# Ledger of designs, part 61: VH-VL binders against q9h9l3

Target 1, 176 residues: q9h9l3
Amino acid sequence: PRKMVAIDCEMVGTGPKGHVSSLARCSIVNYNGDVLYDEYILPPCHIVDYRTRWSGIRKQHMVNATPFKIARGQILKILTGKIVVGHAIHNDFKALQYFHPKSLTRDTSHIPPLNRKADCPENATMSLKHLTKKLLNRDIQVGKSGHSSVEDAQATMELYKLVEVEWEEHLARNPP

## First folded at step 22 (VH-VL)

Design Dh2
Fold by OpenDDE, last read:
Formats: structure tokens, sequence, C-alpha cells
Structure Dh2 (fold): chain C 176 residues (1-176), chain A 120 residues (1-120), chain B 108 residues (1-108)
């Protein structure tokens, strides 16, 4: 358990049309939900779309934001050697320009037992918001202020804990 | 050792202008956001302005918007605060402060400040 | 803006005693984005705690921070002579950034 962390990232749009998803916030929590890392991050390229409705990122957050290269180094130091839990975590790793070992990665958007527990099709991709409401009876991502990556990371960890034993056994029998 | 040294303070008349400087050393200045915070005599701390490490993003307290301009010269490791249309209520010690990577939006190092006195 | 109200205004204690300082926010401070500073007469402020409970580099372990939402606390477990000063809380949850009005810890 001590070697397990959950991660959630918020991205903004960069590039000519804002189609490039760039890391703008990253939150990491431990097994107990304690925050290990939570910082706003400044992309190297100009931000075209803050995607505030979803990301919660505003221009003011970029005033004191940590440079991407520095933040990436700090984040990778935390993740190295850990089991990393996330929801649709491929997007987070892509934004981080980092690839964590598959054997040490847990994606709550692709855990059939979790979907089954939530009375959802096992092979469907369910949102973090839906799973959290169904299984934890908690509302996240509420309001118009955008997402809280800390809240999302905590929810992700709690969801995984519901199926941890079963899923770890499955992975042991079926290594990725 | 991180050092921040403010200068440019002094006595100025109401409506006048003043430019403060903050000379930074002991860290890679160009990679850190910076801020100005002021303290009126015998009063508390008031955030004034902030600037990102490349200078492309800035923000101000409502009390100084339109009158103050924060800027930086990374080649000279210097932070600036241009103060125009000064008022009596702007009288304060002005601190420059460094923004850390962790706890960004807090301030981990402060200069000793420079006194600005605005008189009628 | 988020208004931070500190209490008490003045705290009179003796060396060796426990000090408890309160910082209350007018609205929720998201993600525990609350810092504490110490300022001695004629000196610049010094960062003690960031993000509610993280001790800054070089800060003695007698200083600790706790709290979430609207209520935060700075605790000095055993006051040292050098701890008598003014303490400020500061939030980075919303803009503009704001400070509390300060609590003076003075020697009894």
Amino acid sequence: as target 1 above (176 residues)
Amino acid sequence: EVQLLESGGGLVQTGGSLRLSCAASGFTFSTYAMTWVRQAPGKGLEWVSGISYRGEYTDYADSVKGRFTISRDNSQNTLYLQMNSLRAEDTAVYYCAKVPYRGSGSFDYWGQGTLVTVSS
Amino acid sequence: EIVLTQSPGTLSLSPGERATLSCRASQSVSDSYLAWYQQKPGQAPRLLIYDASNRATGIPDRFSGSGSGTDFTLTISRLEPEDFAVYYCQQRSSWPLTFGQGTKVEIK
C-alpha cells in the first residue's frame, strides 16, 4: 500500500488551434488520500484554450505556475518505482511525456470488476464522476468552477481500493 | 544563498511616480515566478503583484491595478515595480519575494524591503 | 476575495508554553492552499508552513499546521524566546492572494 499512489492531471490546449493537450496541473495522493504533490504547471508553449469549464485552470493560475520541465522532474521522482493508479491514465502520462511501466500501472477506467460492482458493462469505459457517485455515493466535479485534480485523484484511489484485492490477484495470474 | 535586495524607495508626492527594483542572487532567477508584497507602517501584509518566470503572465491587486506595472529582466536577475499615480495609502515597505516550485503561490524568500512614503 | 481572519489578535504566553493560532477563511480554501509566515520587528516575513501542513525548509518541528476548508491552525508546541513575533496566514486558493491581519505572540 505504501508503494501505491494515485495521479490526476489537468490539461490546457496549446498549439495553433489549441488541439495539443498540455499539462497545467498535477495532483498525486498516497494510499490514504494524503496529498503528495499538487501544483499548477506552466506549459512551454502559449496557452490557446484553458478549457476552464473542465480543467478548472484560469490565467491567474499561470502567474505562479511551476515550469513544465521542473514539475515533470518532481513528479517523476514521486512516481518512480510506485504502483500508479489513475483514471484514463494514458492521458495523464501523455501530458507528462512519460511512460510508466505497464506492470505498475492501474487504470480505473479499464477494470472490469469495478464496472461490475457499479452495475455497468464490464467492457465499457465509465467516467470517474459516474463511478464515484455509484460506488462511493459522492459527487465530484460539481459546479462550474472545473475539476479538482486533488479530489479526482483521491476518488480514483478510493475506487481502486474497492477492487484492489481482486484485481491484484487477477494481474498476478495474468501479467500485462 | 538566496538573496533579494530591494531598492528605489523614498519620499514622493501624491500623484508622483517611483520605480522599485529587486536584485536577485543565489538561485536561477529566470526559472522562478516573483511577487511584490507591501506592508503599511504598523499594519499587515498585502499582496500587490505577481509575475511568471518568463514574464508572460502578470496579475495585480485591485488597489493598484492601472497604476502599477510589474516586470522583470531575467538577463539582469532583476524584478521591477513601476508605480504611477501614487497615493498616500500606497505608503508602505515594499518586499520582493520568491515563489517556490512547491507550494506555488506561497513565498519562500523575502527581501528586507524598501520604504515608499507618499506625502501630500 | 477570500478574507482571512486571524485570532486572537494578541496572544500573551511564556516560553515553554503551547501556542495555538487560528485562521478562518470567509469561504473554503480549496486544496488546503494556506500558508503561515512569521515576522519579527524590523525583519522580513519568513515562510513557516505551506499548503496547510507542510513545514518549509529549515523550520523547526515545533511549528505545525493543520486544517482544511475554512478553518486552519498554526501550533507552536513549545515556545522558544525567538518565537515571539507576528504570524500571518495567507491563501493561494483564489485571486487575489490575501493575508490575514496577523496574530501577535508576545511574552507574558
Scores: ipSAE 0.915, ipTM 0.955, lowest interface PAE 0.4, mean pLDDT 96
Fold by OpenDDE, fold request of step 23:
Structure Dh2 (fold): chain C 176 residues (1-176), chain A 120 residues (1-120), chain B 108 residues (1-108)
Amino acid sequence: as target 1 above (176 residues)
Amino acid sequence: EVQLLESGGGLVQTGGSLRLSCAASGFTFSTYAMTWVRQAPGKGLEWVSGISYRGEYTDYADSVKGRFTISRDNSQNTLYLQMNSLRAEDTAVYYCAKVPYRGSGSFDYWGQGTLVTVSS
Amino acid sequence: EIVLTQSPGTLSLSPGERATLSCRASQSVSDSYLAWYQQKPGQAPRLLIYDASNRATGIPDRFSGSGSGTDFTLTISRLEPEDFAVYYCQQRSSWPLTFGQGTKVEIK
């Protein structure tokens, strides 16, 4: 438990058409849901699309935002050696331009027992919002103000805890 | 050691202009966001303006928007505040402050401030 | 904007006593984005706490912060003579950034 953290990132659109997803906020919580890291991050390239409806990111958040390279270093220090839990976590790692060991990665969007518990097809990719509502009876990502990466990270950790024992045993028998 | 030194304050008439400077040392200035905060005599603190580390993003309090301009010269490790159309209510000690990487939007180091007095 | 209201306006205590300062927000401060500052007469403010409960570098452990949502507290476990000053809370949850009106901790 002490070696487990959950991560959630918010991304904005950069590049000529805003199709490049760039890290703009990162939140990391421990096993108990305590916030270890939560900062706005300034991409190296000009932001074309803030994707505010989803990301919650606004131009004003970039005024005090931490430079990407600095933030990345801080985040990696926290993640190194830890079991990292996330939802569709490949997107977060991609935005971080970082590869965490697969054996130490837990993606709640790809845990069949979790879907089963939520009465969903085991091989389906369910949203964090849906799983959180079904299994935790909690509403996240409500309104039009965008997502809260802290809230999402906390929800992700809580979801994983529901299947932790079973899934860790499965992984022990079937290492990635 | 982090050092912030404000200058440029003084007495100015209503409607006048003044440019404040903040000389930074002891840290990599070009990689940190900066802010101006002011304090009227005997009053509390009021956020005035902020600027990102590259200077591409800025924001202002409504009370100064359209009149004040925040800028920076990273090659000179200097933060600026151009104040135009000054009013009596702008009278205050103006502090420059550093924005940390952790807890960004808080201010971990402050200068000693420079007094701006706007007279009628 | 988020209005921060501090209480009490003035707190009169003796060295060695416990000080409890309150900061109430007009609306929820997201993710506990609340800081505390100390300001002594004729000096610039000094950061004490950031993100509600994290002590800034070099800050003694007698200073602690707690709270979430709309209610935050700064506690000085045992007042030292140098702790008599004005204390401000500040939120970074929404723009514009705002400060409380301050609480003066004075010697009884």
Scores: ipSAE 0.915, ipTM 0.955, lowest interface PAE 0.4, mean pLDDT 96
Fold by ESMFold2, fold request of step 23:
Parts: structure tokens; C-alpha cells; sequence
Structure Dh2 (fold): chain C 176 residues (1-176), chain A 120 residues (1-120), chain B 108 residues (1-108)
């Protein structure tokens, strides 16, 4: 049996006008929600916009942060060969500068059965916050001090578990 | 293995200056964040300052802001603390400490410290 | 600033006994970002536990950590003679980084 993990990342703005999203925190949890990885990461490029309201990243977090190259190596060792669950997960992979096989990727922002359980349009792109409140009766991303990638990764795994049997069967019949 | 060796401590008058050094070996110094932590005689531990692996990010305890400057020379594997306008309450053993990649913001290796005594 | 209050101030025990050390935070410590250190007289601190429950490299199994939010615990399952020392907790969720005032574990 193939092991499953959930990932969530927080990004800061780099590049012209701060429009490029660069990795500044990554959290990975196992199937049971235990934390496998959780570190602040210093992007190799100058930070233009911390995006603190959403990312939770402040200048002070960068003082002790792990270099991007080191963190990426550690993260990829955890992800390789596993089913990786995330929410809008292509943004996370882009920030990691990494391709994960589509057959091993699960994106809770694009699972029609999950939207159906939430009584939402099947093809709508629903926020993690909304799905988590609706289906798990849990408030995440509370306040204006930014998101917790640990909290978000744990919520993402719990959401996937609600549709895991159905969706894994669907993907077996309809390989991506 | 990992070794951190502080130097530059000593006796100094209030208002005076000292520069502490920490020589690092046994690891790739230039890819690790570093920290100074101090301990007044008979007292607990106090975080003083930290610096990112390339030196571009620093932070300080409020008690030392504007008086202390952390820096590093990655070509010499050396961490520094420039201490100006010293006060009696700065009297402490000063430890150089390494930040690990996992659990960053905890400190996995420490030097044996260098004593700074500030007298009026 | 998060103030960490350790209890008891002194814990007097015999070798072989179980030690339970408490660290209470003045506000929630995000993501269980709490470490434990051991310090013997005339020595530098030694990292035991990071992020509440992870043993640092080379730390024996008798040391374990637990807790979340505002309440954290270090447990030494069977005290060895070398474990009589001062123990500090330290948080990394808010700046400035802060340490507790210490718990001295001494031989009874």
C-alpha cells in the first residue's frame, strides 16, 4: 500500500512588484495528522512583500529560517513515492520548483464528490476554510495574523478522508 | 564534530565596548542561522540576538537594541557580537549557539561561553 | 512577549524516580514551538526536546515531552545520576524568543 501525506505552504512575494510567489513555510502531515515537516524557509530571492495578513510570515521568521535549497531537499525526500494531498496544490508544487506525478496528486479544491458533500456546485473552486467549516465543523485561518500551514495541512487530510474511498476508485477507473 | 568557541569577553566599564567572536567548525557554517544567548550569574537564559545564514536578517532583544550588533563572516566561519554602551545588567556569560534545520529557533549546539563583566 | 513559568522551582527526587516538569505559557505557543534544555553547573545548555515532543539527536529515550497551547511537560521516566541539573523551556512562536526561569532537579 502507498503512503499518503498532506502538504500546505505559505508564500511571500518576490520578483518585480512582489508578484512571484516564493516558499517561506512548508508543513507536511501524515494520514493521522502527525507533523512530519514544519519549517520556515528563507527564499533565495529578496522578499518584496511578506503577505503577512495571509501568510503569517514576518521579517523575524526569516532570522532562523532554513535555506530554500536545504528545505526543498528535505521536503522532496518526504514527498517522493507518496500520494500527496493539498488544496490548490499546484501552487505549492510551483513554489517548491517540483513536479509530482499527477497519478499521485490529490487536490481538495477540485474533487466534485467533496463539493457535493458540502452542498456546493460540483465544479466550484471552494476555499479550504469554507470546506473545513462546512464538513468538519471546524474554524481554521481565524483572525488576521495569517494562516497556519500545519492547521491547513491537517484540515486538508481530514477533508480528503471524507471522499477517499470514492475518489480513489474514480481515479482508478479514470487515470489522470 | 560541531564546535563553537567564543572569545573576547572580559572586564569593561559601564559605557564601554567589547566585541565577541565565535569560531565555528565541524559543520557548513554559511548555511546555518546563528544566535547569541546570555546568562547572568545565578540567573536563567536570555535570548540576545539572531542572524540568518547569509546575514541579511537580524533581530535583537529589546534590552540590547541600538547597542548591540550581530554579524558574521562566512569566509572565516566566525560569528560576532559588537557590544556598545555597556551597562551593568549586560554582565553575563555569552553563548554562541547554532540553529538546526529542523526545529529552527531552538538551538542544538552551544559554545562553552565567554564571561562579560561590566563595572561602573 | 510570551512569559514561560516553570514549576516546581525545585524538584527533589531519588535516582530511579520519575520526574515531571511543567512549563506554562502566558499565551498560546503556536504549533507547539517549545523546546527543553538541560544545564549542569559550569556547562552550556543541552537541547533535549524541540517542538514539544521531538527528541534531539543523541538524547536517551527516558526524556520525553508533551503538551500544546499553554501547558507543556518534560518527563524523565527513570532518573539517572547524570540527570540532576537545571531544566529550561524555551518558546519560538513569538518574539522575543523567551526561556522559562528553570526547574532544578536535585538528589533527595
Amino acid sequence: as target 1 above (176 residues)
Amino acid sequence: EVQLLESGGGLVQTGGSLRLSCAASGFTFSTYAMTWVRQAPGKGLEWVSGISYRGEYTDYADSVKGRFTISRDNSQNTLYLQMNSLRAEDTAVYYCAKVPYRGSGSFDYWGQGTLVTVSS
Amino acid sequence: EIVLTQSPGTLSLSPGERATLSCRASQSVSDSYLAWYQQKPGQAPRLLIYDASNRATGIPDRFSGSGSGTDFTLTISRLEPEDFAVYYCQQRSSWPLTFGQGTKVEIK
Scores: ipSAE 0.860, ipTM 0.927, lowest interface PAE 0.5, mean pLDDT 93
Fold by ESMFold2, fold request of step 23:
Structure Dh2 (fold): chain C 176 residues (1-176), chain A 120 residues (1-120), chain B 108 residues (1-108)
Amino acid sequence: as target 1 above (176 residues)
Amino acid sequence: EVQLLESGGGLVQTGGSLRLSCAASGFTFSTYAMTWVRQAPGKGLEWVSGISYRGEYTDYADSVKGRFTISRDNSQNTLYLQMNSLRAEDTAVYYCAKVPYRGSGSFDYWGQGTLVTVSS
Amino acid sequence: EIVLTQSPGTLSLSPGERATLSCRASQSVSDSYLAWYQQKPGQAPRLLIYDASNRATGIPDRFSGSGSGTDFTLTISRLEPEDFAVYYCQQRSSWPLTFGQGTKVEIK
């Protein structure tokens, strides 16, 4: 059986007016929720907006941060050959400047059986916070001090496990 | 083999200044964040200051803020600590330490330290 | 700032015994951002454990770390003669970065 990991990233604003999203933290957990990777990352470009309310990133985190190029190499080695689970995962791959095979990608923001379990429209894009509260009875992303990418990656894996058997069978019958 | 060698310590009077250097070898200095940690004689460890791999981000312990300046010269593989307005409580062994890529904010390699003694 | 309080202050044990060292934080240490160091007399500290439970490169498997929130533990499953030293915990969850005051592990 192919190993499965969950990933979550936090981004800061770079580029003109801070509108470009650049990777500043990445967390990866295994199937059991054990942390395989969790580091703050210093983008190669000047940070215009830390987005701290959502990202949890502060200037101090950048003092010890790993260079983007190094972190990317480490992260991609972990992801290679694995089923990668995320929530709105295209944003994470974009920040990593990376393509992961579609057949090995699972996006909890776009799984109809998961929405059905949450009593949501099957094709609606639901937030990680909402799905986690509804289906796991857990409050994540509490307050305005920012998200924890470890917490979010762990929640994402637990959500996927609720529909894993059904969804993997679906994908086997309906290859992307 | 990672090596860090501190120098520039010595005896100095209160109000004086010293500049510490840390010569690095055996790794690509310019891609690692660096840190100063000190240890007063017979006492525990105190984080003093850190600097990002390009030098654009720095931070300091409150006890040294405004008096100490961390800097680096990546072309010379050297980390510096400029210490001004020295006080008796600054007496310590000063360690240069490397920040690893994994577990960053912990410190995986340390120099042997240089003693700074501040007297009246 | 987060204050780390280590206990006991001194742990007197014989070679072969199990050592259990405690580090308690004044506030929750987020994401288990807690490291352990060993320091022998006249030497620089050596990183043992980072992020609560990960062994640093080259550290023997008799060293293990555990804990979360405010309570963290370093365990040495069977003390070797070279393990008698002072041990420090250090957090990286909040600034300033802080160390505990140390636990001395000495020969009984």
Scores: ipSAE 0.859, ipTM 0.927, lowest interface PAE 0.5, mean pLDDT 93

Design Dh2
Fold by ESMFold2, last read:
Structure Dh2 (fold): chain C 176 residues (1-176), chain A 120 residues (1-120), chain B 108 residues (1-108)
Amino acid sequence: as target 1 above (176 residues)
Amino acid sequence: EVQLLESGGGLVQTGGSLRLSCAASGFTFSTYAMTWVRQAPGKGLEWVSGISYRGEYTDYADSVKGRFTISRDNSQNTLYLQMNSLRAEDTAVYYCAKVPYRGSGSFDYWGQGTLVTVSS
Amino acid sequence: EIVLTQSPGTLSLSPGERATLSCRASQSVSDSYLAWYQQKPGQAPRLLIYDASNRATGIPDRFSGSGSGTDFTLTISRLEPEDFAVYYCQQRSSWPLTFGQGTKVEIK
C-alpha cells in the first residue's frame, strides 16, 4: 500500500497588514509518528506579524531558519506520491504553494465519521485540540507559547488512524 | 568540501576591540545561516551569536550583547564578528559554524577556530 | 535559559565496550531539539546526532541517540579507538542556545 504521512505547518503574517499567511515552520511525521521533517522556515517576504500566540514563532527562530525555497523543495520531495494527512490541510498546502492530489489528501477537519466518534456535528469543522482531547484523551497546544507542529502532526495521524479503515473504504467507493 | 577558516584572533588589552573573519568555501554561503561559538581554555562550549542567511536576523548571548556585532558579506563568502569593549572573560577560541538545512540550530561544520586572548 | 547537565563527568572504558552518556535538562526540551557533538583535543566539535535521534551525515551507526523531555542519552554500541573524546549535548529549544559541560570518554 501507499505510504502515509501527516503534516502540520505554522504560519506568520506577511503582505499588507500581515494578512497573508506565510510558512514559518513545517513538521512531517510517518504513520508511526516518527519525525521525518521538522524545521523553522524563513519566508521570502518580510514578516509583519509573527502570530506568536498561535504559531509559536518568534524573531529568534528566524536566525537559524531554512530559506523557504530550499525547505519547500525538501518538503515536497517527502509529500509527493504519498497520502498526506492534515487538519484544515488546505491552509498548509496554500502556504507551501503546492497542490496535492485530492485522492491522496486526508483532512481530519472534514471527516464525518471522526466527528461522530467525538459526539460532534458530522459536518462541523472541529479544532484539532478539541478532537484530540475527546478522542485521544490528550491535551495539545497547552499554554500560551504557541503550538508545536510536531505534536500537532502526531495527533493528526493518531486521529486519522481511528477512522482509517472506514474512511479509506468510503473514499474507494466515492472517488473524489 | 565545506571549509571554514577563522582569522583575526590575537592578544588584545581589556577594553580593546578585535574583528574576527570566517572565510567560507565548498558550499553556497549566501543560503546558510551562520553562528559563532566560543570555548574558553579548558572549558566547554558557549553560543555567542547567530545570523540568518541574508543577515536580516541576528541574536546574541547576553554576555556579549551590545559589545559584539555579527555580520556577513555574501559577495565575499565571509562571516564577521566585531568585538568591542573586550574583557578577560572573552578569552576563548572562537569558532564559526554552519547551520544545516536539516537539524537547523545544530551546527554541522565548524572551523578550526581562532584564539582571542584578552589581557588586563 | 535551559541548563544541560551531563553525566558522568568522565567515563573510563576499553575499546569494544558500550558507552552510555546522559544529558539532563533543567526544563523540558520541546520537540526533542537536542544535539550531540564529539570533540577531540585540538579539534573543532563534530556533529553526531541532531534532534535527539537523527544521525548526522557520515556518522557511523554505532552512534545512536534517544530521549525526550528532560532526559537524553547518547549510546556508542562498541567503542573504537577514535571514539575516545569529549562529548557535548546542545539544545535548540530555547534561547540562548546552550551546551552541556561535557563528558570525557577515556581509555581505561
Scores: ipSAE 0.854, ipTM 0.923, lowest interface PAE 0.5, mean pLDDT 93
Fold by ESMFold2, last read:
Structure Dh2 (fold): chain C 176 residues (1-176), chain A 120 residues (1-120), chain B 108 residues (1-108)
Amino acid sequence: as target 1 above (176 residues)
Amino acid sequence: EVQLLESGGGLVQTGGSLRLSCAASGFTFSTYAMTWVRQAPGKGLEWVSGISYRGEYTDYADSVKGRFTISRDNSQNTLYLQMNSLRAEDTAVYYCAKVPYRGSGSFDYWGQGTLVTVSS
Amino acid sequence: EIVLTQSPGTLSLSPGERATLSCRASQSVSDSYLAWYQQKPGQAPRLLIYDASNRATGIPDRFSGSGSGTDFTLTISRLEPEDFAVYYCQQRSSWPLTFGQGTKVEIK
């Protein structure tokens, strides 16, 4: 009965040697894959490493970017009260400086039935790219220009749908 | 009600300089990225330059890079464009525009523009 | 640089008719990062649609946008007298940000 969304974030390197991950883009899609949110975000601290190869973030994206505090407020309004699906989603919540209720959180990097469908070890943490190729016959994150958080959020939702009935039943029997 | 009011346009000789100003009101200027877009007489729109909400990040069209400088004074709610080494092809109406929080990189409010004419 | 080519150059229609305006990109516009603007004589552009299909604040529902990749469309379902203007598309997928050359919608 609860509404479900998928989220994906792209991060840049801040802090010493660029080792801290700070939010620079966030995309949220609904159950049908329609985009509810998709904005570039300017971190509050100095960017040391854009990580462009993976993040797709360039200096130019920061010119028009939404301030972190504003973006965070908008994003949290969308997430509140919803089941939120992501891939390695703890990294997204950390970048948002936010803790979503565990009972409303779904992480496609940690769903054994999903790994089993992909013929992967159930205890392995598999990449979104790998699972999407194996189970949806789609290539995401193609090329050297970095990831698209819209594309990744949409793929994450479609992956979850493959195991949604089984996994929701499992969680009902095994509350976090 | 958002207002953007450009000023500082006029007639300038080739090689000259002008500084455009854009006075902003009706919104919290210091939390919005800003942009300059120009339109030559009878022509389409051309992006010129943009600046992040604190001013840390700027970018320019290749045609103006090295000659134009965008800046802002958040304490006075004013956006600037310093134009040096002006050329005939810089003749245009110059608009300042606000970047929205949603659909950033689109421009939701525009001033009525100020005309810059470069001759000689 | 992504070049945006709009068609038709001029669209002559009567009030009440449906207008369909096309914008074609020289390269894929990532994540449907395409906007539409209206500009009337002597006025600044007005944002209609952002990110291909989202209406900007205060824009009537007769304006709709669609498309992805290289092909985008602005539709005006029933033209009103105030809709006769020039329309521009604009991409924000790649720098520099670029605009199409415009489609003039005029009274037949």
Scores: ipSAE 0.854, ipTM 0.924, lowest interface PAE 0.5, mean pLDDT 93
Fold by OpenDDE, fold request of step 23:
Structure Dh2 (fold): chain C 176 residues (1-176), chain A 120 residues (1-120), chain B 108 residues (1-108)
Amino acid sequence: as target 1 above (176 residues)
Amino acid sequence: EVQLLESGGGLVQTGGSLRLSCAASGFTFSTYAMTWVRQAPGKGLEWVSGISYRGEYTDYADSVKGRFTISRDNSQNTLYLQMNSLRAEDTAVYYCAKVPYRGSGSFDYWGQGTLVTVSS
Amino acid sequence: EIVLTQSPGTLSLSPGERATLSCRASQSVSDSYLAWYQQKPGQAPRLLIYDASNRATGIPDRFSGSGSGTDFTLTISRLEPEDFAVYYCQQRSSWPLTFGQGTKVEIK
C-alpha cells in the first residue's frame, strides 16, 4: 500500500485584473494529520489580488515567502509516489503547474459515497466546509480572516478516511 | 558554508544616521528573504525588518518604521539597513539573518552582528 | 502584537539533567509557527526548532519542541555542558515577528 497525504493550497490573483490564480500557500499533511509542509509562496508575477477574505493571504506573508520554483520542487518531492487527497484538487494541481497521476489522486469533492454519508446528492459538488461540519461536526473556515490550508488539508484527510475502504475497493474494480 | 558578515556599526549621536551592511556568501543570496534583528546590551532579541528575496516586499517593527529602510543588492550579495533619526533606544547589536525556505519566518543563519551605539 | 512570555527566567541545572523551558503566547500562534533559538555568550543566536517541533539542520536529538495554541515547550533531554545558554522562542504567526524575553539555562 502507498502512503497517503492530503494537500490544500491558497491562491492569489496575478496577471491582468488578477484573474490568474497563483499559488501563495501550500499545506500537506500525512494520514495522521501531521504537517509535512506548510509555507507561504511568492508567485513569480506581481500580485494584483490577495483574495485575503478567502485565501487568508496578506502582503506581509510575502516578505518571507518561498519562491514558487523552489516551493514547487519541495512539494513535488513530497507528493511523488503518494496517494494525494484533496478537495477540488484540480485547482491545487493547476496552481502548482503539476498533475498527479489520476490513479493516485483522490478528490473529496467527487466521491459519491462521501456525499451519501453526508445526506447530500451523490453527484453534487459540496464544499469542504459543509462536509466537514456534517460528517465531522467541526467548523472550519470560520470568520472573515481567510482559510487555513493546514486546517483544510487535515479536514480533507479526515473526510476521506470515512470512506477510504469503500472507495479504494471501488477504484480497484474501476480504475480511472 | 553560509556566512553573514555585518558592518557599518559604530558610535553616532542622537538624531544621526548610519548605514549597516551585511555581506552574504555560501548560498544563493538572491533567492532568500533576509532580516535584521537587534539586541540591546544585556537584553533580548527584537525583530527589526524583513525583505523578500527580490526586495519587492518589506516590513518593519513599529519602533523603527519611518526611520529605518531595509534594502538589498543581489548582484553584490549584500543586505542593507539605512538607519535615520537614531535614538538612544536604538543602541544594540544588529544581526543580519537568513530566512529559510522551510519554516520561513524563522531564521536559520545569523551573522556575528555589528554594534550600534547612539549617544546623546 | 503577540507577546511571548518565557519561563522560568533562569533555570539552574546540572549536566545530564532534563531541562524544560516554557513559552506562552498572549494569543494563539497559528499553525504552530513557533521557533526556538539558542544563544551562547558573545555569539549570535542559533536556530534549534522551527514550527514548534521540527529540529533545524544539525541540531542534536536531545533538543525537542512541542506545543500548540498558546503553550509551547522546549525540552533538552540530557543537558550537555555546551547547552548552558540563553534560549529564545519566536513566533511567525503574526506581524510583527516577536521573540520571548529568554530563559537562561545555567550551571547549578
Scores: ipSAE 0.914, ipTM 0.954, lowest interface PAE 0.4, mean pLDDT 96
Fold by OpenDDE, fold request of step 23:
Structure Dh2 (fold): chain C 176 residues (1-176), chain A 120 residues (1-120), chain B 108 residues (1-108)
Amino acid sequence: as target 1 above (176 residues)
Amino acid sequence: EVQLLESGGGLVQTGGSLRLSCAASGFTFSTYAMTWVRQAPGKGLEWVSGISYRGEYTDYADSVKGRFTISRDNSQNTLYLQMNSLRAEDTAVYYCAKVPYRGSGSFDYWGQGTLVTVSS
Amino acid sequence: EIVLTQSPGTLSLSPGERATLSCRASQSVSDSYLAWYQQKPGQAPRLLIYDASNRATGIPDRFSGSGSGTDFTLTISRLEPEDFAVYYCQQRSSWPLTFGQGTKVEIK
């Protein structure tokens, strides 16, 4: 079986001005898009900005939210030893205060063949929403309810699957 | 073993007040969100209130907003429900329930419940 | 709020038979945030399934959940005598949290 998962996280703002991005939701799906993890997470510091428009996070979600330290442990258990696929995944790892091995990381925001398929400049950073629409003919991140990290993770995995063979071969020849 | 033990139920007059307690053991209480769910006699389940593990965040069903207050004392592993301005429709068995880390917003352990009867 | 409607109201079956319970939501339950509970007479509810298809700890394999969007199903592959009870679905997709009205599985 392929040891590949896709991850997407939502962050809220903490700190004096809400400029610190803190993990508030994390979703992980397997190669087939099955949800392995999806939980709201409570940051250790007071939330100043829920960033609901983008994060989809609301105050109510924090009532049953999992403590950050606990959630982090659960997430890391899932990610360990896996190829982790994400979009602009460095933000997710930063929020998790965890860095996955580069050789086991796949960032769909930095895969030139993927951009090429989408008729985008190979070296441009395209949004997940744009790539998903262009390549999968699917609309994500729609509505006023904010983003669904599950949906985003699934889309990310599907996008990667389009270029998996080519990209894995490339990486094999050019290890990061 | 996870144990939740509700207490404080009883007979109360309409407009009266009652404070329920839930004593928790067998798990690190201070790290879990908790909830109250009630069940009227012969009826289904109704979510009443929830509280985050540190007590910073709370929420209530519309039917009890402004009348009920959920709180917790993590040093004593106890969950509370202060019920004011009680009504006949508040008559129910009140369960305290634990919120798991996985599937949060579901409830993986329940107490035996305590009966609250509001008489007119 | 999301209203969950369970069907049938009562399901009469014999031990060994397959039970199929339905839970329909008035609107889409995001990310399959649907749980199932079992409640026996005089007892507190017990969590069976969370997030539509995940069995809770200690729950036998004969219990399974499926579905997405507005339609969810709890299946008991082979009813045991101890499985005759009331079953509730519950959503955590939207606040307030809500339960279905319940399905009673009774012995035929």
Scores: ipSAE 0.915, ipTM 0.955, lowest interface PAE 0.4, mean pLDDT 96

